VH-VL binders against Large ribosomal subunit protein uL3c (RPL3). Designs and how they scored, part 2

Target 1, 266 residues: Large ribosomal subunit protein uL3c (RPL3), of Bigelowiella natans (Pedinomonas minutissima) (Chlorarachnion sp. (q7xyp4)
Amino acid sequence: AAAARASSSALVALPGGRMIEVPHMTKDYRDVKVCSRQRKWEIREHMRDPIKMGLMGTKAGMTTYYDDEGIAHPVTVIALEAGNVVTQVKTKETDGYDAVQLAYKETRDRTIPWPERQHLRKHGNVKAMKHLKEFKIADVSEFTPGQQLKAEELFEVGDLVDVSGTSSGKGFQGSIRRWGMKRGPMSHGSKSHRQHGSIGCSATPSRVYKGLKMAGRMGNERKTVKKLPVMMVNDEEKYIVVRGSVPGKKGTIVELRPTKIVGKHC
Key: E = the ipSAE of ESMFold2; O = the ipSAE of OpenDDE; V2 = 0.75 times the mean of E and O plus 0.25 times the DockQ between their complexes.

## First folded at step 1 (VH-VL)

Design b5 (framework fv_sibeprenlimab; at its last look DockQ between E and O 0.20; V2 from the best seeds 0.00; counts 0 for: pae E 18.0 > 2, placed apart)
Fold by ESMFold2-Fast, scan of step 1:
Structure b5 (fold): chain C 266 residues (1-266), chain A 120 residues (1-120), chain B 111 residues (1-111)
Amino acid sequence: as target 1 above (266 residues)
Amino acid sequence: QVQLVQSGAEVKKPGASVKVSCKASGYTFTDYDIHWVRQATGQGLEWMGWINPYSGETNYAQKFQGRVTMTADKSISTVYMELSSLRSEDTAVYFCARGSYEYYYGMDVWGQGTLVTVSS
Amino acid sequence: EIVMTQSPATLSVSPGERATLSCRASQSVDDYGYSFLHWYQQKPGQAPRLLIYGASTRATGIPARFSGSGSRTEFTLTISSLQSEDFAVYYCQQSYEEPYTFGGGTKVEIK
């Protein structure tokens, strides 16, 4: 047993205890050209790049790599836990908008309520998943319920990605997330006992939605970091490495979306 | 070894209630749903409903709605099925069975069955 | 509710012969290529035993002579070389929607 290189800053633990080593910077990452905000606006108005499909992942941790000049750059390792399975595909004809619903992070059946388990089963026979997120994209025709999405098919080294995550607030912020508008009958024999009423849809935190469970979370705010270069994509070991800091603690669920504009004459 | 063990045979009069137990062992009780299925002598299988032992959520077949109640006791890993307002047509063997996503909600482990006889 | 119809009601076969059992659903029990159709074996005085789930996947401990096929509304259970312990009643069941429903059963008996 011999270890020639020992660098704790290059090692990151994935969920489940596996360790990965982030390689020292190469030419492929250093020279990625990123447009200014003003130039991006000009290109976007002219070109109208379509919105592309993304994935979900779990922030595993951060480490540092050093370039040829000895300058430190932060990198984030994002684990791809079991999941990233298409559940529902929405179209303008049937739903009024185009979107792909994606399930992420396998969990035990018992943690998912019966209606949610039926939804996952009915839309591609998807295993119980802890997170369900809708991605509004330009072209949904290539996606089918039950389809496993692969990171190497969506992302390549040198791509720019936007990473969105949820950060736990340091203090009480008073923000409350509500379940959606009431759907269907609330009384189905033993399935429902109580009614919580409100006047239609409400935008104010003080209003109560009709017949739906109230979900309250305080101190949470979604943040997006845009145009992070992809350094590594590994479907076998289930991770992606991006150059930069991603908001949230280890274990934060993140959304990865391809950036719309990449280095066009800026 | 994964097992479901049911309570013993019952004889009831019309209009009475019966409560059948189903004790789970050999697996994490709250990780699987429990179904109840009955079978009259010489007849086929009839699904009655299921319970989620973790949450206590239940789903009953419409035919039994209002007469059946399913409950779970996590402390002793036991599910109960109570059927009220018994009629002679309720005479059957009652089975509990384990279901999960793993088997497309098919039932992979069954109790031995409990004979319930409803007679005057 | 989804009605499950099995045929034949009774099948007489000799040991070592092939048995083919049919199950028909009144509507599709498939969701995007996944079949919510299962087969059970029941012997007199015993609880049912899961043989095949998802139309074609053999349950743990089930001999290779049992196989399932089919999709949407038409399903088949095949026993390739019948053994003495295979004489029983076989039921198909759908878990596509509530209430879950079973077929009327096919009794496989010795000639």
Scores: ipSAE 0.013, ipTM 0.476, lowest interface PAE 7.7, mean pLDDT 77
Fold by OpenDDE, look of step 2:
Structure b5 (fold): chain C 266 residues (1-266), chain A 120 residues (1-120), chain B 111 residues (1-111)
Amino acid sequence: as target 1 above (266 residues)
Amino acid sequence: QVQLVQSGAEVKKPGASVKVSCKASGYTFTDYDIHWVRQATGQGLEWMGWINPYSGETNYAQKFQGRVTMTADKSISTVYMELSSLRSEDTAVYFCARGSYEYYYGMDVWGQGTLVTVSS
Amino acid sequence: EIVMTQSPATLSVSPGERATLSCRASQSVDDYGYSFLHWYQQKPGQAPRLLIYGASTRATGIPARFSGSGSRTEFTLTISSLQSEDFAVYYCQQSYEEPYTFGGGTKVEIK
């Protein structure tokens, strides 16, 4: 067992320049039994937990979180800026599926297209928001347009969340970096150190198959990091702390969704 | 409809073994665990263990370790629970029940129960 | 093992009245924001029936008068207006870890 360290805090800058102190907590994700069942689980289509509501946030940055055992955890602070207001509730009857649309990140009226602004006004007279996202959930009956969602009501310490966002753009990258391909020999007269190599056969098919992994643009894609434990939720200071890294650069918008349990506590 | 149908009542002598069957219908047999729970007359419910019909993996309560054997026959969608070295205290109604992930591993479907009487 | 304790052992209630049943776990049965606590109803000569799963969600076909609440170690089953068919024994059960354990049951009887 690691020696307990004194309670520590970390400072993180939130969007807008506000500094927050992320305090040490006595309980974290390790208090949750991730896999309590002593058998291998199979993911089955019918074994689905009800999908719960998520939130949007802004990646504020990463820092180190020390738990009560003195173990350092890399964490990402996700700021909850103005928003996370319900703008529309979609139902199976009206739209063919159940979902809740959230608006996030307050902005000026003039920065939003008129149709979108009218949409926000129509549904609970919601302030101009920069981002609209739908969250598919099992039960939408608890949500109404204009409702402000709170992180503490949706997430608890120890919860697992899937964080989605746009990954950082890395420009045009070679096949080694982009796809993890191996390089050629560096010696023995080799001239193919980082070249892609063969991309097909001459006779058959006499073409390059579509989808063949090659050099190209890397990043700037929607990515989801799954099963991140929530380390802290603070509605007063408007942030959530999750263990690990999330997609995107500082300042990017991310979506937090509860992770579906695919087994007993797994 | 989803249902579990158990075999009929059994009368056994002390030291004997009893094998109770539980036939599943109305759903994919291998998709759900089957639990066995017993209830002595006028008493509460006691969990005995579960079997995964797909893999055949089992987990028994410590109290029954070495005495209970759960098996599954996929061809006929039937789970068996065999309890050996019977004693008078084993007199109870034995239930099979489906463990459902949709209900947070609650038991959503139950058999009708099988009375096992152990008497000299 | 997790010990489940129900109280009271017997609850006498008149038809139409509110019934409140308690279940206590020896340790938390919550994981990932879910409570792995379930309530069953059992009538004489019948198999148990799942009423509430996950502490607070009604199983399919269960009347709205049944509600569950609680988290971690303390749980409550409430019958808002007791009907004649509701007189039975109620069990709580945890599925947090093996061995699964049941409470001792609460018998709801006519006052």
Scores: ipSAE 0.000, ipTM 0.449, lowest interface PAE 17.0, mean pLDDT 85
Fold by ESMFold2, look of step 2:
Structure b5 (fold): chain C 266 residues (1-266), chain A 120 residues (1-120), chain B 111 residues (1-111)
Amino acid sequence: as target 1 above (266 residues)
Amino acid sequence: QVQLVQSGAEVKKPGASVKVSCKASGYTFTDYDIHWVRQATGQGLEWMGWINPYSGETNYAQKFQGRVTMTADKSISTVYMELSSLRSEDTAVYFCARGSYEYYYGMDVWGQGTLVTVSS
Amino acid sequence: EIVMTQSPATLSVSPGERATLSCRASQSVDDYGYSFLHWYQQKPGQAPRLLIYGASTRATGIPARFSGSGSRTEFTLTISSLQSEDFAVYYCQQSYEEPYTFGGGTKVEIK
């Protein structure tokens, strides 16, 4: 069956102003199934792959995908700006854990503190980059400082990824606005159930908010959206498309990590 | 050497019960599920259910729900399958098999089979 | 319940020739690119033996002449250069959802 599948196409602006037209995307054929509790546990504990390498990207925009039933599904285009170059490779022997550090989004030397510029030079002689992030993975032996990572070698259509967003590092200006946000709209209807201080217990361990009231700076809040299917990967045109929404506004720097635990669809 | 060794052939009358044993050796008994699969003479394979020897949790195919009981004895690394209210169509070879996550829950090790004959 | 359909029911092949067996699932048996589809060989009077798991990976000790391919709903088992010991019944089986189900089998016999 090579039946044509409907998909929405639209022009999406990448960082730097380059426009792309997102082509017909591969349809996700996996349906949600009702699974026994034991089967879901087996998937989580026994069938997951070793933790694999991820990438950084920039949220470029969203468009719409229509499935076989005509239901519209949002998709997010994530641009692959200049970067995703390996810098430091950490091993259990040298650092106590296995990790690969990536540099992302080329910038001018003058925008980076001298110690960070020396770090980049020491670890692969990497060009000045705006963002530096570690990825803890199972096997670091295939990565060398200075290596350019390719998205098509790391992800394929149908893979699940967790996407994390990190806000801009405007800490001092952000502190002022954080203080002013205290007086925001109080009667819009409204996030009142999760207001801090009143949620001392959660049935789900992931909902522990007690420490968050101590967070100090705007723009350092990190959010993760889990289990987003990869719909398209294109190294030639420098983008990845995932189904669903990702954290942040257009221009937000995101981290794509392979989902550690599978089982969203059974 | 991973092995599953089953009890010997049985002859039963209609309405009786049969209890087949499956003794595991050569691996950590509680790490793997044990499945039961039967095969009538000259016929295909039919999955009956599984047991988790660690927790004792079971799951039975709907066709056998209410007639089959699977139990595990950790002390002797043995699983039992009991089928009650036997009918002549239950005449088959009954296999135990180990479910392995390394094999995507394919059944990588099988017992030799136990012939259960139900005749009046 | 996922119905597994094998074809042909009987395949007559001369020793040294190639055999190709088909298995179709009534719905996809894939999860995140992993196929929960397995192939077994069964000789008369013996228990089934796992040949191929995950649609394409040979189990330990299985000769290279056995190969599997396919995804989602359509799968094949290929036996190159058949040997005398390969004349048996072959079953496909899905472990994607309970109840686990087997195909009806393909008997590979001497032509």
Scores: ipSAE 0.000, ipTM 0.382, lowest interface PAE 18.0, mean pLDDT 76
ESMFold2 (binder alone), look of step 2: mean pLDDT 94; pTM 0.957

Design b6 (framework fv_sibeprenlimab; at its last look DockQ between E and O 0.01; V2 from the best seeds 0.00; counts 0 for: pae E 13.1 > 2, grease 20 > 18.9, placed apart)
Fold by ESMFold2, look of step 2:
Structure b6 (fold): chain C 266 residues (1-266), chain A 122 residues (1-122), chain B 111 residues (1-111)
Amino acid sequence: as target 1 above (266 residues)
Amino acid sequence: QVQLVQSGAEVKKPGASVKVSCKASGYTFTSYDIHWVRQATGQGLEWMGWINPNSGYTNYAQKFQGRVTMTADKSISTVYMELSSLRSEDTAVYFCARDTEYFDWSYYFDYWGQGTLVTVSS
Amino acid sequence: EIVMTQSPATLSVSPGERATLSCRASQSVSSDYYSYLHWYQQKPGQAPRLLIYDASTRATGIPARFSGSGSRTEFTLTISSLQSEDFAVYYCQQYNNWPLTFGGGTKVEIK
């Protein structure tokens, strides 16, 4: 058959073997590519907006999408496996900062360490989930333990997102085990009992710097790719499509967070 | 066509250092990490570390910390591995190998240099 | 550090016969989607050649007679009908944790 390359959509397998077809995307998401005087004003206004909630997903694969002009665009399909359930809600009053902890990827109880199973039970009685991640956001009042998040309520086509790769289910607390191997038993020797670092940078769009604290380790690497356009969001079929590459192999757990700033030269 | 060309064989005395070069061609040099793997005669493969040729960031196997230094020269698309305080057990063939794309995280090596024999004679 | 143990150290087989090589990891090197394990072939005087990546996917240009299987801690490379060019040393490599480690190798030789 002689199907035109520009009209073809690729099938991508989600976890569990279900196939989806990525539909064509509009060019309207490209209208904000110039840095005019109006655009600079819009960016300043957006930076004042509250930081919005994100989600977790699983890299399902990459494919090629052809736009209306026949131009090929690489896209990554991110599956929304069972999860994205709020567990712990932190506030300045209780924890000194505002954050929402999210559980992702349902698993059997026996694959989760006992302390984590008790944590999930305590915070919203959430089923055993393989990954827990914290999202620092401006307003936590809309979120309650046990709440199921929906991608279509958080993202729409044309939004820019930052995507971070997560190779383990330890979250921010897991760094202590990795970075503290040389400290010995917990004792009254040094009061520095947790190494704490941050990952992320505003690097080139398809590349991020590896985290300083996580250099030299696999399974705990965090990489962030910034400013990826959302091409499609579908809660019924359980996927999000973004333009470009996303950290990790198929099956890598990723965090999607709204990007605060748009424009290359602004 | 991707190609990694290494410097020639070297003979060194114990306590000296050696610097092996690996010249890359046929791809965007700064977009892929370069790893170094060595193989003692008749023995298996041993990973030594990697370098990001764009930033100069390095990751060394703990066994070689303090003795190995990896550098890159972007102007000539060349990576260097220097191993100091040589011992007889460092006698091996040293390979450079290109990693997968940075965001792939697969860490397989489909392109290797031809190998550089370093002999440490007592 | 993850220790990779290959067996047997030497495998003597006749041309046209089936060869089965084993690789065992000291801890799991798999996730739900991938096994973080590769196989290489090395002929005398040459650099290793990638055969199988992610436990079961053949690299470009590798004949169908090579197949990989296994998960978690136990992996197998199978050569279904040995050709004369297949007599070499085979290595497995894990990339689950740093440092990257290779097995000790299995030499496949003519019986």
Scores: ipSAE 0.000, ipTM 0.460, lowest interface PAE 13.1, mean pLDDT 75
Fold by ESMFold2-Fast, scan of step 1:
Structure b6 (fold): chain C 266 residues (1-266), chain A 122 residues (1-122), chain B 111 residues (1-111)
Amino acid sequence: as target 1 above (266 residues)
Amino acid sequence: QVQLVQSGAEVKKPGASVKVSCKASGYTFTSYDIHWVRQATGQGLEWMGWINPNSGYTNYAQKFQGRVTMTADKSISTVYMELSSLRSEDTAVYFCARDTEYFDWSYYFDYWGQGTLVTVSS
Amino acid sequence: EIVMTQSPATLSVSPGERATLSCRASQSVSSDYYSYLHWYQQKPGQAPRLLIYDASTRATGIPARFSGSGSRTEFTLTISSLQSEDFAVYYCQQYNNWPLTFGGGTKVEIK
């Protein structure tokens, strides 16, 4: 039977070995939209409110999906690693602007500066997270510290999203290969993090000063690709698929934001 | 040597409150969070909440919100857990347990108090 | 909250035999690189004792016969060649999200 011969899915791997299986999918969005009275109200509200809530992800790689006509379309698979937890909610009254701070991507506790680690733990985060990003949005009343954000609640198939990330420049790659990736599928533990020797007592000013400089750190560029259609959202398997390419190499941390409506029509 | 020593057994009437102490020694008191976990007779473990002894920040399980209060006294390296409006189902052994150091967020408990039996009966 | 379910509730094993204990989470407690699950052993009248942290790492002083495995929602604690001192109740615990939750426990009894 035809159902017994279902087409193969594509496999995409993250650093450390997680495999994401992307099944065959088709687009479900329209070239022409007919606006209801309610939709026109929403568009007006969106124009006055420049940003709705987004989330963070990790570029897993690119693959191809085939539509119902057999036409190939390049897509980017964005993994949702551990994170997307609300850390801090800022208001116009307290901070002069409305924003939600998100923590993303579990990391070794030792890679986060002490003050930032205290901040995350104090505000309800259960894990050390490498990335903190502030999302300026219109209505922050729906968010509380410690809240886990879900992709399926923020995005649906057919939405347009803007994806921001850091493109690799001509600079030298950061310390991504040093320790974090070496731990791979290893659990995050505390007792095993003991360090050898009396580090706090040693001082080698010339070595420390010289060794802290790395060529090409200025080569990083932040880039945004706008209006990418959402092809699939899967909270259970922790990924989002968008049509087109997103900034950066595999493993790049990206921000997903709903595209602003800049015109007066649907 | 790390040690957590809890106060002795308590017998309370329904509606009363109980305050259990947990005295820490052998480490820097303000560098480790303390959690409270209870166990009813013949039952499993139930997490109640935690306190950061340095900041006083607390986080309580929803089931106990409004009835539990956790405090710390740095001068004597002691954490307290007070549970109010006691009911018969609050009869349990209450444990304090040391979390990982402030820069390690693994939430496993390597050192436990000996436990305090709280009996709620008329 | 994440519900942790352990099975069986009671396991009867003879000394020298292998015991396999299961722990199931109501939602994934793993990231791409870590599984946020610990195992404890508790003997009557005693506080729990940490056995395995982060699903598979043995705590200091824990014999090699104890091993943990699994990911996402399905985890196992294996005790090879059970010894008399291993008859106890075993609990799994997740720390993927607040509140921290424990399984109902598996009692390992002598057969």
Scores: ipSAE 0.006, ipTM 0.479, lowest interface PAE 9.8, mean pLDDT 75
Fold by OpenDDE, look of step 2:
Structure b6 (fold): chain C 266 residues (1-266), chain A 122 residues (1-122), chain B 111 residues (1-111)
Amino acid sequence: as target 1 above (266 residues)
Amino acid sequence: QVQLVQSGAEVKKPGASVKVSCKASGYTFTSYDIHWVRQATGQGLEWMGWINPNSGYTNYAQKFQGRVTMTADKSISTVYMELSSLRSEDTAVYFCARDTEYFDWSYYFDYWGQGTLVTVSS
Amino acid sequence: EIVMTQSPATLSVSPGERATLSCRASQSVSSDYYSYLHWYQQKPGQAPRLLIYDASTRATGIPARFSGSGSRTEFTLTISSLQSEDFAVYYCQQYNNWPLTFGGGTKVEIK
């Protein structure tokens, strides 16, 4: 009798202060495909047909997810706040490309510009939302303005997703930290421990090339982490759990898209 | 004009199944979720679950898990609710209702079917 | 689940008088900006009719004598001057948490 190890649940705070319990893998989650080095190929076999539509979410935090083998997985909980409503469907005929625009995160009317407010109202008084984002997809025929998208309809456990967001800002950083440059000697009379060194030649090109890696601002840029497996989807509690870390600090908005698989072995 | 028209009254024996239909018209059928709510005689309203007519995805109240099945036929803009293993306590008027498409967490039912009386008697 | 409690169960009011109905939630059903509490009117033999949504917004076609107020756990439906057609059962409903739940209803009857 495999003692049903009382899977300790992890509590995660969602935006707005609501606490949720993220269950570990139990008998109820036997079909969960855990992303491990050994099972990465197995996850692919369980992927849904190319669902191209994505969602917006809010990074709620990270926790540990234990699978049925007792292996601990780092996971990120992404809260699905009010939103993910279709505001506009763009087509090749009307706009030159196919895309679905989503509105996300409830806000006050006064906090959004008048044109945006009117845009949301045009489709039947959609609530004021803070974020608008377009998702380019191959087939937009299934989407209608005003439609509420649900995570469980779009994602299944085991699906691979690309998560995009704004990375955490780290301020102005030196070349070593920012670009992984090596430092100079620390001894033997060296005075160039963490200096950048040469930035070019005098005669040719007689300039610093654009894009030369130097000290500067690090982070606060759009980053995408690719091929993250979905560990849990729960529309009742309004969250999705993905394995691994996602860009940004807690509270930042992230975009979830189905992973684009390119190549025979990707 | 948005309308939800339900099938007629049913009389069933305990242990039997009942399938109630809800035909939608006057709007884009696949754009709105349909909910089912029942009301026992002289009692309040009880939410049973919802179905997305486009994807066919369903979510049922825990109380009805395993007994209720909701389906949709897009070709005729009709949603079905089947309740199995009927008991006397399942005697109620069953309503289909359309939720609002525009509001996350603020879903309300703006249009209702006329209701279907299901009587479970030995 | 969130338990919705309506009071009183029965309210006897004369035509032309003010009626005040209460709905209490076992936990907050409001966000920072909206209250996910709705009111329905149901007459005998009919389906419920949407009356008020988001705690205070009147549905289309609803007379101005109906008003809703409240936030978090306490909500009120007010009929400023009760008309003959207003005698019915009123239900509150929350959509903040799954499962959706309704109050037990308040029957407004003629005094």
Scores: ipSAE 0.000, ipTM 0.462, lowest interface PAE 11.5, mean pLDDT 83
ESMFold2 (binder alone), look of step 2: mean pLDDT 92; pTM 0.936

Design b7 (framework fv_sibeprenlimab)
Fold by ESMFold2-Fast, scan of step 1:
Structure b7 (fold): chain C 266 residues (1-266), chain A 123 residues (1-123), chain B 111 residues (1-111)
Amino acid sequence: as target 1 above (266 residues)
Amino acid sequence: QVQLVQSGAEVKKPGASVKVSCKASGYTFTSYYIHWVRQATGQGLEWMGWINPESGDTNYAQKFQGRVTMTADKSISTVYMELSSLRSEDTAVYFCARVYSSGWYDEDAFDIWGQGTLVTVSS
Amino acid sequence: EIVMTQSPATLSVSPGERATLSCRASQSVSTYGDSYLHWYQQKPGQAPRLLIYGASTRATGIPARFSGSGSRTEFTLTISSLQSEDFAVYYCQQYDDWPYTFGGGTKVEIK
């Protein structure tokens, strides 16, 4: 039958004119374990997967994967433009929390403001980039300012990722505090808060988190699609394919973060 | 109820030292930094520095470096600010205020303040 | 250090009217769309109260009539329908760099 034998590559255009070829897909959506809402609730209370590093990318387009039953599964191709370079690494000892800042999408020096350019030079002597995002993760010991991150080292087929995009608005970065502050490290004494992992949300009964959210971004809105299965990862051709649709039109900058609940815990 | 309660008003002679206390209640003492801010009568606010109650680490505004010492006593959830070599210009209300530290993010918003301690330096 | 300048020093408005308070920084306190600026309200004999953090986000319990806007070096606090309880001094504060600095304050008087 046509459906069972349908296995072909697709040519997808990256915004800016670059064409990438998505090869034959052999992994089915059903190969990936997906936790139910009830199971996710239980896991959050009693056990958690470590929060792992993510990447940034650009939505290149969508195509269709057909399984053995002829059922169409939408997939999104996310291009990995020049970037995904570590800038600032924050540690619990020095900064009160663990995080890695990633710069994404190379640009000309004069196209970014001088303070932003100096930040990139200060933290790893990184080339001018259009986007900067902070990833809060469990273990930052393997990351160094100036390090190039590779998709195949962070993701594999079958992983579940959360994909966040931005509106077609201003292209502002996430809620990242200004660098160069002459402030000492801030110790974090809450194990419970770290387990929940929800910034801007109350995790400890004695704390007041409501109203103490990170600085707001006017004109930007974000939508996150959670638990999308990774179908393909190709670092040489610079793309990742996920099952499902991601926020925004072609050319939207997206963040790919590993989900907190995956695999055998279901 | 989350609150910071400071010690009472003090009158000191020039050259003396003053030690102001700030007692925290209603929250986890070690989860928030405590900052000190002063205000002269009818004047604006001036940041002095902060202390991390968990580690005892401190950071002081350069203007006060060498004259100010901040300490924390975990057993009674109290922070102290001691200012030495007092001058007439040090006459002010001294406030303690907390800043949230979560490990996921930090925000330098002073969400809860002490009631203030008036320190008068006069001859 | 970053110098914060507030204007006007004193503002007189009638109840129900709009009040607009300005705050200027000697250098940018914004990076990539995030602004490291807070607004506080202080009544005589009391400690300051957090109104707005990050230039535009209302703190918990703060009425909707208070709003903040601006970026880089120019910031505004707006009180859309002033009430008698809003008689106070308002301070802006930057937390972009050390030392943290406050503006000189704007005193809002009800006519």
Scores: ipSAE 0.000, ipTM 0.393, lowest interface PAE 14.6, mean pLDDT 73

